# Designs tried in a protein design chat: VHH binders against RNA-binding protein 12B-A (Rbm12b1). Part 14

Target 1, 77 residues: RNA-binding protein 12B-A (Rbm12b1), of Mus musculus (Mouse) (q80yr9r283to359)
Amino acid sequence: FYVHLKNLSLNTNKRDLRNLFRDTDLTNDQIKFVYKDERRTRYAFVMFKNQKDYNTALGLHKTVLQYRPVLIDPVSR
Key: E = the ipSAE of ESMFold2; O = the ipSAE of OpenDDE; V2 = 0.75 times the mean of E and O plus 0.25 times the DockQ between their complexes.

## First folded at step 15 (VHH; framework vhh_7d4b_2)

Design k1 (from t3 with E101K; at its last look DockQ between E and O 0.52; V2 from the best seeds 0.00; counts 0 for: pae E 7.2 > 2)
Fold by OpenDDE, look of step 15:
Structure k1 (fold): chain B 77 residues (1-77), chain A 120 residues (1-120)
Amino acid sequence: as target 1 above (77 residues)
Amino acid sequence: QVQLVESGGGVVQPGRSLRLSCAASGFKFSSYDMSWYRQAPGKQRELVADISYSGGDTNYADSVKGRFTISRDNSKNTMYLQMNSLKPEDTAVYYCAKDSKISGWEFDYWGQGTQVTVSS
């Protein structure tokens, strides 16, 4: 179960995302930031272990994190 | 080309300490989160600790909390794992890992690993 995070602050770290998804079982190895030309982008992917956590994550769409609403899209894989 | 070279492994008795190092090259080290993983014989590779690109955020597996410390020196392109109070259960090959540059979901880059053996 994957979600695509968009519009992240460039300063967002994995702990920040774990805090955002604090009601899920999430570890750092389930979070992958997207890089371009060795620079962090505003995008990340998160893999959830179960449907419940996945749904919880989707429900947090547009939650403001570090002054930016986080866009959370489902990923079909 | 991404290169990760682990060092510092060895054979120690329980209760002793080791300090692992990971020398990184081929990428802008300071831009990437880094991790230590370990794999014991017959077991899956598991996360030991990870550290943010700036070093300001760290995370540990429950089994190593309070005993292991992950750190990095971005000026030296090196990541460390200080392992104190080692236990036989810590015996494994320890791998340095770089968060992948991904377009979509991709795996981390890994070093060749360094053997850590804890035995009486």
Scores: ipSAE 0.439, ipTM 0.804, lowest interface PAE 1.0, mean pLDDT 92
Fold by ESMFold2, look of step 15:
Structure k1 (fold): chain B 77 residues (1-77), chain A 120 residues (1-120)
Amino acid sequence: as target 1 above (77 residues)
Amino acid sequence: QVQLVESGGGVVQPGRSLRLSCAASGFKFSSYDMSWYRQAPGKQRELVADISYSGGDTNYADSVKGRFTISRDNSKNTMYLQMNSLKPEDTAVYYCAKDSKISGWEFDYWGQGTQVTVSS
């Protein structure tokens, strides 16, 4: 179960994402930031181990993190 | 070619300390978050600690908080794990890992591991 995070602040780190998803069992190895030309983008992927955590994460769509609403979209594969 | 070489493992008594090193080459070390994982016999590999590219943010598994300290020296392309107050439960092969970047669909890289055995 994957989600695509969009519109992240460039200063967002994995600790910030664990705090956002604090109601799930999330560890840093489940989080991958997207880079382009060796520069951080505003995108990341997060893998959830079960459907409950995945559904919890999707419910946080547009939650504000560092002054930006985080867009959370489902991803297959 | 990306290379990660772990060292510093050994056999020690409970309560003792070890310091692991991860020597990195073949990539811009200062651009990547790095991690230590471990795998005990018959168990899945688990995240022990990770550290941001600059060293400013660290994270630890609950089982090692307060006992282990992750650090890095970007001038030496080396990451460290200081392991204090070792317990038999810490017995495992320890791996350093380079975090992936999704830039042309790169994947995580792993070292060959260093054995840590904590036994009476």
Scores: ipSAE 0.014, ipTM 0.422, lowest interface PAE 7.2, mean pLDDT 84
ESMFold2 (binder alone), look of step 15: mean pLDDT 83; pTM 0.835

Design k2 (from t3 with S100T E101K S103G G104S Y109S; at its last look DockQ between E and O 0.04; V2 from the best seeds 0.00; counts 0 for: pae O 8.8 > 2, placed apart)
Fold by OpenDDE, look of step 15:
Structure k2 (fold): chain B 77 residues (1-77), chain A 120 residues (1-120)
Amino acid sequence: as target 1 above (77 residues)
Amino acid sequence: QVQLVESGGGVVQPGRSLRLSCAASGFKFSSYDMSWYRQAPGKQRELVADISYSGGDTNYADSVKGRFTISRDNSKNTMYLQMNSLKPEDTAVYYCAKDTKIGSWEFDSWGQGTQVTVSS
């Protein structure tokens, strides 16, 4: 179960994201920031281990993190 | 400079209604999407509702769908949130937010917030 995070602050770290998804079982290895040309972007991918946590994450769409609403999109494979 | 001033908050019993207002100034109000957010003590600031610049499109958090209505009067530079059937879970500081640009997911201005308390 994957979600695509968009509109993240460039200062956001994995701890911040784990706090955002504090009601889920999330570890650092489940979070991957997206880089372009060795520069960090405002995007990340997060893998959740179960459907419940995945749904919880989707429900947090547009939650404000560091003054920016986090866009959370489902990733379909 | 951009200014957003919320009003209309207060203390009400469950099942009652409140109507929040956001008075905007310092920018062309009719050109920007607007949003309401809320933050309860110890919780994250979350989206309540958003409205397009023209008022033609609205979105709501699942927790408030069917109870809250977001609207705007561009002639008055004011956005509203009609809150019906209020629940204790709606207790929070409610914030008005200005999008950075039309259709943007970024916000560059927030109001000071207005307290809404729902309790028996």
Scores: ipSAE 0.013, ipTM 0.283, lowest interface PAE 8.8, mean pLDDT 88
Fold by ESMFold2, look of step 15:
Structure k2 (fold): chain B 77 residues (1-77), chain A 120 residues (1-120)
Amino acid sequence: as target 1 above (77 residues)
Amino acid sequence: QVQLVESGGGVVQPGRSLRLSCAASGFKFSSYDMSWYRQAPGKQRELVADISYSGGDTNYADSVKGRFTISRDNSKNTMYLQMNSLKPEDTAVYYCAKDTKIGSWEFDSWGQGTQVTVSS
């Protein structure tokens, strides 16, 4: 179960994302930031191990993180 | 080509310290988060510590928190793991890893690993 995170601050780190998803069982190896030309973008992918955590994460769509609402979309893989 | 070379492993007694190094080349080291993983015999490789590209944010597995310290020197393209108060359960091959491109959930770039053995 994957979600696509959009509209992240360029300064967002994996600790910030673990705090956002604190009600899930999330570790840093489940988080991958998207790069373009070896530079961070405002996108990331997060893999959840079960449906419960995945649904919890989708429910946080548009939660404000570092002054920006995080967009959270489902992805298969 | 991305190249990661771990060093600093060895055999030590419980309670002692080791410092691991990961020398990086072939990519823009300062642009990527970096991690240490370890794999003990018969176990799955597990995340030990990670550090943000700037060095400003660190994270540790609960089993090593308070004992291990991850750091990086972007001017030397090198990441470190200071391992204090070593325990027999820390025995493993330790790998450094570069955070990868999207679409891959395994790190595409790993070092060869360095053996850490904690026993008397």
Scores: ipSAE 0.014, ipTM 0.442, lowest interface PAE 7.8, mean pLDDT 83
ESMFold2 (binder alone), look of step 15: mean pLDDT 83; pTM 0.845

Design k3 (from t3 with S100T E101T S103G G104D E106T Y109S; at its last look DockQ between E and O 0.71; V2 from the best seeds 0.00; counts 0 for: pae E 4.3 > 2)
Fold by ESMFold2, look of step 15:
Structure k3 (fold): chain B 77 residues (1-77), chain A 120 residues (1-120)
Amino acid sequence: as target 1 above (77 residues)
Amino acid sequence: QVQLVESGGGVVQPGRSLRLSCAASGFKFSSYDMSWYRQAPGKQRELVADISYSGGDTNYADSVKGRFTISRDNSKNTMYLQMNSLKPEDTAVYYCAKDTTIGDWTFDSWGQGTQVTVSS
């Protein structure tokens, strides 16, 4: 279960994302920032181990983190 | 091309210390978060510690908190793992890893590893 995070502050770190998703069992190896031309973008992917945590994460769509609403979209494969 | 070379492993008694180094080349080291992973025989690799691109934020697995310290020197393109109070449970091959580019979810940019063995 993957979600796509968008509109992140460029200053957001993995600790901030663990705090955002504190009601889930999230560790840093489940969080991957997206890079372009060797620079951080405002995107990340997060993998959740179960449906409950995935649904919890989707429910936080548009939560403000560092003055920006985080957009949280499902990823299907 | 990305090259990551781990060194500093060895065989030590419990309670001793080792310092691992990761020499990086082929990419802008100072732009990326970096991590140490380890893999014991027959087990999945696990995250040990990670450090932000600037060195300002560090994180550790619960099993190593208070014993291991991650650091980096961006002027030398090198990351370090100071491992104190080593236990037999720390026995593994240790890998440094560059944080992902999109499409590289599995962290396929990591080195060949350095063996750490802690035994009586």
Scores: ipSAE 0.187, ipTM 0.602, lowest interface PAE 4.3, mean pLDDT 85
Fold by OpenDDE, look of step 15:
Structure k3 (fold): chain B 77 residues (1-77), chain A 120 residues (1-120)
Amino acid sequence: as target 1 above (77 residues)
Amino acid sequence: QVQLVESGGGVVQPGRSLRLSCAASGFKFSSYDMSWYRQAPGKQRELVADISYSGGDTNYADSVKGRFTISRDNSKNTMYLQMNSLKPEDTAVYYCAKDTTIGDWTFDSWGQGTQVTVSS
């Protein structure tokens, strides 16, 4: 189960995302930031281990993190 | 080309310490989160510790919390793993890993690994 995070602050770290998804079982190796030209982008992917956590994550769509609403989109693989 | 070179492994008795180093090149080191993984014989590779690109965020596997410390020096393009109070269960090949964008959910590159053996 994957989600695509958009509109992240460039200063957002994995701990911040773990805090955002604190009601899920999430570890750092489940978080992948997107890089372009050797720079962090405002995008990340998160893999959840179960449907419950996945749904929880989707429910946090537009939660403000570091002054930016985090867009959370489902990813089909 | 991304290069990761681990060093510092060896054979030690339980309770002793080791300090691993990972020398990175071929990419902007300071931009990427980094991780240490380990793989014991017959077991899957597991995350040991990870550190954010700035060094401000660290995370540890429960099995190594309080004993291991991950750090980095971005000016030297080097990541470290201080391993204290080593146990036989820590015996494994330790790998340095660069976090990467999702592709097949693997890292861009792994080092050759460094063997850590804890035995009385």
Scores: ipSAE 0.171, ipTM 0.598, lowest interface PAE 2.4, mean pLDDT 90
ESMFold2 (binder alone), look of step 15: mean pLDDT 83; pTM 0.838

Design k4 (from t3 with E101I I102G G104W W105E E106S; at its last look DockQ between E and O 0.81; V2 from the best seeds 0.00; counts 0 for: pae E 4.9 > 2)
Fold by OpenDDE, look of step 15:
Formats: sequence, C-alpha cells, structure tokens
Structure k4 (fold): chain B 77 residues (1-77), chain A 120 residues (1-120)
Amino acid sequence: as target 1 above (77 residues)
Amino acid sequence: QVQLVESGGGVVQPGRSLRLSCAASGFKFSSYDMSWYRQAPGKQRELVADISYSGGDTNYADSVKGRFTISRDNSKNTMYLQMNSLKPEDTAVYYCAKDSIGSWESFDYWGQGTQVTVSS
C-alpha cells in the first residue's frame, strides 16, 4: 500500500512524516523522499503495511504540515 | 557514479565500541539523507539509523537508541556511526545507504558493507 506525498516543505524530515501519520505503524524505511538534480523535492512516497494504516493516511489528505497542506494520493501498484 | 565505502568494522568483545565510517562520492553528499543498515545472518536487512542531509535530524532503531550515534561531515563527504556498549545482537554486516533518488521504485545505493562481530 503506497501513497504519494506532494507539496511537502523542503525541510520536512522522516520524523515529521511519522508524526503526521502517528496513528499508523510507520518506520523510517517505509518513507522515501524524492530527489531531482541532487536536490530534495516536495515529493515523497510512503509504504504502509496494511489497509487500515493506508486508509488512515489517505484520510489525512491536505493536513497542514509546516505551513503547507500535504497532498496525499493513492498509488496503484 | 555513486560510491559508498564503509570502513571501521571488526571483532570486539561485548561492551566495547566501534566507529564506522562511510565515504561517499559521485553525488552531492550534502543534499541527501543517509542511513545505516545492518543485516545479520539469516535475517532481513534492517534500518539502524538515519540522518538528514543537513545533519539536523537523526533517528535510531529502538534496539540501538542510547548506544549508537549517527553523524556526518558534509565537508568530508563522510557519515559515521559511533557504536558504544556493543552487544552480540549487534553482530551483522553494516551498510551505508543513500536515500532513493527517485520514486519508490528506485533502489537505494549501498556500500559493500563492513562486518561487525561482537563476541566474548
């Protein structure tokens, strides 16, 4: 179960995302930031281990994190 | 070409310390989050610690909290893992890892690994 995070602050770290998804079982190795041209982008991918956590994550769509609403899209695999 | 070279592993008795180093090249080191992983025989590779690109944020596996310290020197393109109070359970090959450069489908870059053996 994967989600695509968009519109992240460039300062967002994995702990920040874990805090955002604090009601899920999420570890750092389940989070991958996207880089382009050797720079952090505003995008990340998160893998959830079960449907419940996945649904929880989707429900947090547009939650404001570090002054930016986080866009959370489902990813089809 | 991304290169990660670990060093500093060895054989030590329980309670002793080791300091691992990871020399990075082939990419703008200061732009990327970095991690240490380890893999024990017969077990899956697991995250040990990670550090943000600036070094301002660090995280640790519960099993190593309070004993291990991850750090980096961006001026030297080097990441470190200070391992104190080592236990037999820490025995594993330790890998330096660069976070993915792309989507989730992208693979992390890994070093060759350095063996850490803790035994009496």
Scores: ipSAE 0.559, ipTM 0.839, lowest interface PAE 0.8, mean pLDDT 93
Fold by ESMFold2, look of step 15:
Structure k4 (fold): chain B 77 residues (1-77), chain A 120 residues (1-120)
Amino acid sequence: as target 1 above (77 residues)
Amino acid sequence: QVQLVESGGGVVQPGRSLRLSCAASGFKFSSYDMSWYRQAPGKQRELVADISYSGGDTNYADSVKGRFTISRDNSKNTMYLQMNSLKPEDTAVYYCAKDSIGSWESFDYWGQGTQVTVSS
């Protein structure tokens, strides 16, 4: 179960995302930031191990993180 | 071509220390978060530690907290893992990884690993 995170602050780190998803069992190896032209983008992918954590994460869509609403979309496998 | 080369592994007695190095080339090292993983025989690979692109944020697996320290020198394109108070359970092949994605199917680049063996 994967989600696509959009509109992240460029300063967002994996600790910030673990805190955002604190009600899930998330570790840093499940979080991958997206880069283009060797520069950080505002996108990331997060893999959840089970449906419950995945649904919890989708419910946080548009939660404000570092002054920006985080967009959280499902990803087809 | 991205290349990651681990070094510094060896056979040591419990309680001793080792320092691993990861020499990186073929990409802008200072732009990317980096990680150390390990894999013991018959086990799945696990995250040991990771470090942000600037070195300002670090994270550790519970099993190594307080014993291992991750660091990086962006001027030398090198990441380090200082491993103190080594235990037999730390025996594994240690890999460095470039924590990046250009597409969904390609999460990471990995080195070939360096063996760490802790035995009495």
Scores: ipSAE 0.140, ipTM 0.595, lowest interface PAE 4.9, mean pLDDT 85
ESMFold2 (binder alone), look of step 15: mean pLDDT 82; pTM 0.829

Design k5 (from t3 with K98A S100T E101R S103E Y109S; at its last look DockQ between E and O 0.06; V2 from the best seeds 0.00; counts 0 for: pae E 10.7 > 2, placed apart)
Fold by ESMFold2, look of step 15:
Structure k5 (fold): chain B 77 residues (1-77), chain A 120 residues (1-120)
Amino acid sequence: as target 1 above (77 residues)
Amino acid sequence: QVQLVESGGGVVQPGRSLRLSCAASGFKFSSYDMSWYRQAPGKQRELVADISYSGGDTNYADSVKGRFTISRDNSKNTMYLQMNSLKPEDTAVYYCAADTRIEGWEFDSWGQGTQVTVSS
């Protein structure tokens, strides 16, 4: 179960994302920031191990993190 | 609406320093992450450095790490790029960019650019 995080601040780190998703059982290895030409983008993918956590994460769509609303979309295959 | 104006470019010898400035207007500067890009003739535009809205987080291309420093002064609506130990490979037009697109890693707003030429 994957979600695509968009509009992240460039200073958002994995601890910030674990705090955002604190109602799920998320670990650092489930978080992958997207890079382009060795430069951090505002995108990340997060894998959730079950439907409950995945639905919890989708419910946080547009939550403000570091002054930016985080966009959380389901990932199609 | 959005205007970004780069300045500080010039012709310098290898090993010298330049400081670029990006003056911003038409948007709330302190709310946006900012970047410097560069484009050499015949090459694609590449990211040089970026800086978070607060100035607390910076990233650099490997080719410039340890030589370039990005900074910003939100009270003056200005971003800077201090370029030390300049090499001929740094020759390019340098552009500042503001991330005014909420959903993308790509910037909608670019300055006109300032030329930096490093030659002996």
Scores: ipSAE 0.005, ipTM 0.173, lowest interface PAE 10.7, mean pLDDT 81
Fold by OpenDDE, look of step 15:
Structure k5 (fold): chain B 77 residues (1-77), chain A 120 residues (1-120)
Amino acid sequence: as target 1 above (77 residues)
Amino acid sequence: QVQLVESGGGVVQPGRSLRLSCAASGFKFSSYDMSWYRQAPGKQRELVADISYSGGDTNYADSVKGRFTISRDNSKNTMYLQMNSLKPEDTAVYYCAADTRIEGWEFDSWGQGTQVTVSS
């Protein structure tokens, strides 16, 4: 189960995301920041281990993190 | 502490222009991305535009694309929002925000906001 995170602050780190998704079972290896030309972007992918956590994550859509609403989109694979 | 002070709001007729300013202090302005938000009565606060720390990258909400321009002057610690072709739907309190973190801690850097009213 994957979600696409958008509009992240460039200062956002994995700990910040784990805090955002604190009601889920999330570890650092489940989070992948997107880079372009070795530059940190405002995008990331997060893989959740179960449907419950996945749904919890989707429910946090537009939660403000570091002064930016985090856009959380489902990923179809 | 981090401070952001918005100014430039007012009451205008549709089609007119306003230019908002955000004066920043208490942090290294040139090192942080900046954003404009707005909140209309009874609605959630929404992102209007953002600009990278260097000013090289900008993004806009679809509702303001082509009408609003975000910019910054790092030498003056000031960010701007040029609002052209204003519509009644643009009526809101406009807020300045910064992605500020000091020593791993996040501080509330929201300004007091500036009222923008567009009405005929």
Scores: ipSAE 0.018, ipTM 0.348, lowest interface PAE 5.3, mean pLDDT 88
ESMFold2 (binder alone), look of step 15: mean pLDDT 81; pTM 0.812

Design k6 (from t3 with Y53W G56E Y109S; at its last look DockQ between E and O 0.77; V2 from the best seeds 0.00; counts 0 for: pae E 4.2 > 2)
Fold by OpenDDE, look of step 15:
Structure k6 (fold): chain B 77 residues (1-77), chain A 120 residues (1-120)
Amino acid sequence: as target 1 above (77 residues)
Amino acid sequence: QVQLVESGGGVVQPGRSLRLSCAASGFKFSSYDMSWYRQAPGKQRELVADISWSGEDTNYADSVKGRFTISRDNSKNTMYLQMNSLKPEDTAVYYCAKDSEISGWEFDSWGQGTQVTVSS
């Protein structure tokens, strides 16, 4: 179960995302930031271990994190 | 080309300490989160610790919390793992891993690993 995070602050770290998804079972190895030209982008992917957490994550769409609403899209994989 | 070279492994008795190093090259080290993984014989590779690109955020597997410390020196393109109070259960090959894009998922690149053996 994968989600695509968009519009992240460039300063957002994995702990921040874990805090965002605090009601899920999420570890750092389930979070992958997207890099381009050796720079962090505003995108990340998160893999959830179960459907419940996945649904919880989707429900947090547009939650503001570090002054930016986090866009959370489902990923078909 | 991304290169990661681990060092510092060895054979030690329980309760002793080791300090692993990972020398990174071929990429902008300071831009990437980094991790230590380990794999024991017959077991799956597991995350030991990870550290954010800035070094401000660190996380540990429950089994090593309070005993291991991950750190990095971006000026030296080097990541470290201080392992204290080592236990036989810590015996494994330890791998340095660069945070990956989605194509690699778990990690983009890793070194050949360094053997850590804890035995009486």
Scores: ipSAE 0.536, ipTM 0.820, lowest interface PAE 0.9, mean pLDDT 92
Fold by ESMFold2, look of step 15:
Structure k6 (fold): chain B 77 residues (1-77), chain A 120 residues (1-120)
Amino acid sequence: as target 1 above (77 residues)
Amino acid sequence: QVQLVESGGGVVQPGRSLRLSCAASGFKFSSYDMSWYRQAPGKQRELVADISWSGEDTNYADSVKGRFTISRDNSKNTMYLQMNSLKPEDTAVYYCAKDSEISGWEFDSWGQGTQVTVSS
């Protein structure tokens, strides 16, 4: 169960994402930031271990984090 | 090529301290989150601690909270793990790891490891 996070602040860290998804059982090894040319982008992927947490995460779509609404899309791969 | 070299392991008595170092090269160290993992014989590798690219955000496994401290010096391309109050269950090979890029989700870059043995 993967989601694609978009529109992140470039300063967002894994603690911020754990707080966003605080109603799930999320650890840092489930979070991967996307890089381009060794620089952070505004994208990340998060793997959830079960469907309950995955559905909880999708329900947070457009929640504001660091002044930016986080876009959360399902990923099948 | 990404290169990670761990050092500072050894054989120590319970209750003693060790400080591990991870020297990094072949990538922009200051851009990436870094982690320490460990693997005891016959066990899967487990996350011990991780630290954000800036050093401002740290996280620890429950088994090491309050005893271990992760840090980094981006000017020296080096990450550290201060291990206090060592216990026999901390015996393992310790690895530093660079967080993977998304196109390679299933492949993290790992060092060769440094052995930590805590025995009486």
Scores: ipSAE 0.185, ipTM 0.607, lowest interface PAE 4.2, mean pLDDT 85
ESMFold2 (binder alone), look of step 15: mean pLDDT 82; pTM 0.830

## First folded at step 16 (VHH; framework vhh_7d4b_2)

Design m1 (from t3 with E101F S103E Y109S; at its last look DockQ between E and O 0.07; V2 from the best seeds 0.00; counts 0 for: pae E 3.3 > 2, placed apart)
Fold by OpenDDE, look of step 16:
Structure m1 (fold): chain B 77 residues (1-77), chain A 120 residues (1-120)
Amino acid sequence: as target 1 above (77 residues)
Amino acid sequence: QVQLVESGGGVVQPGRSLRLSCAASGFKFSSYDMSWYRQAPGKQRELVADISYSGGDTNYADSVKGRFTISRDNSKNTMYLQMNSLKPEDTAVYYCAKDSFIEGWEFDSWGQGTQVTVSS
């Protein structure tokens, strides 16, 4: 179960995202920030281990994190 | 009424340094990520560097890594770009940009720009 995070602040780290998704079972290895030309982008992918956590994450769409609403989109694989 | 005013540009020889400043007003400066862009004649505007709202994180274009340093002083509503070891290819108009919270937009405001010319 994957989600695509968009509109992240540049100082957002994995801990911040784990805090955002604190009601889920999420570890650092489940989070991958997206880089372009070795530059940190405002995007990340998060893999959840179960449907419940995945749904919880989707429900946090547009939650404000570090002054920016985090856009959370489902990823179809 | 967002306002961004760049300063510090000029004409320098290769290898020299310049320090650009961006004075911001009309918004809560400390709440926004900020960026420097540049545009050379006949080229598209490109990102030079960006900095988080707190100043804790920075990113640089590969072409300026190790030479340029972006910083900010939120108490002064000012962002800086220290440019060392300047090269002719750094010649461009440099723009201060306020990042946008809107999806699909990297910034929602920028200054008039300051000219940086590097030539022998």
Scores: ipSAE 0.225, ipTM 0.617, lowest interface PAE 1.6, mean pLDDT 91
Fold by ESMFold2, look of step 16:
Structure m1 (fold): chain B 77 residues (1-77), chain A 120 residues (1-120)
Amino acid sequence: as target 1 above (77 residues)
Amino acid sequence: QVQLVESGGGVVQPGRSLRLSCAASGFKFSSYDMSWYRQAPGKQRELVADISYSGGDTNYADSVKGRFTISRDNSKNTMYLQMNSLKPEDTAVYYCAKDSFIEGWEFDSWGQGTQVTVSS
């Protein structure tokens, strides 16, 4: 179960994301930031271990983190 | 061509210290978060510690918190793991990892590992 995080502040770190998803069982190895041309982008992927945590995460769509609403989308294939 | 080379492992008695190094090349080290993982015989790899690109944010597994310290020197393209008060349960191969997602989850880069053995 993957979600795509968009519109992140470039200063967001994994601790900020664990706090955002504090109602889930999330560790740093489940969080990967996306890079382009060796620069951090405003995107990340998060893998959840179960459906409950995945649904909880999707419900936080547009929550403000570091002054920006975080967009949280299901991963498309 | 990402290259990660771990060093500093060895055989030590319980209660002793070791300092691991991870020499990085082939990418802009200062742009990426970095991690240490370990894998003991018969166990899955587990995250030990991670550090943000600037060094300003660190995180540790509960089993090592208070004993291990992760650090980085971006001018030398090197990450470190200071391991104090070593215990037999710390015996594992330790790997450094570049933390990124570029073309799917399987593109994370790992070093070849350095063996740490804590035995009486």
Scores: ipSAE 0.261, ipTM 0.686, lowest interface PAE 3.3, mean pLDDT 86
ESMFold2 (binder alone), look of step 16: mean pLDDT 83; pTM 0.835

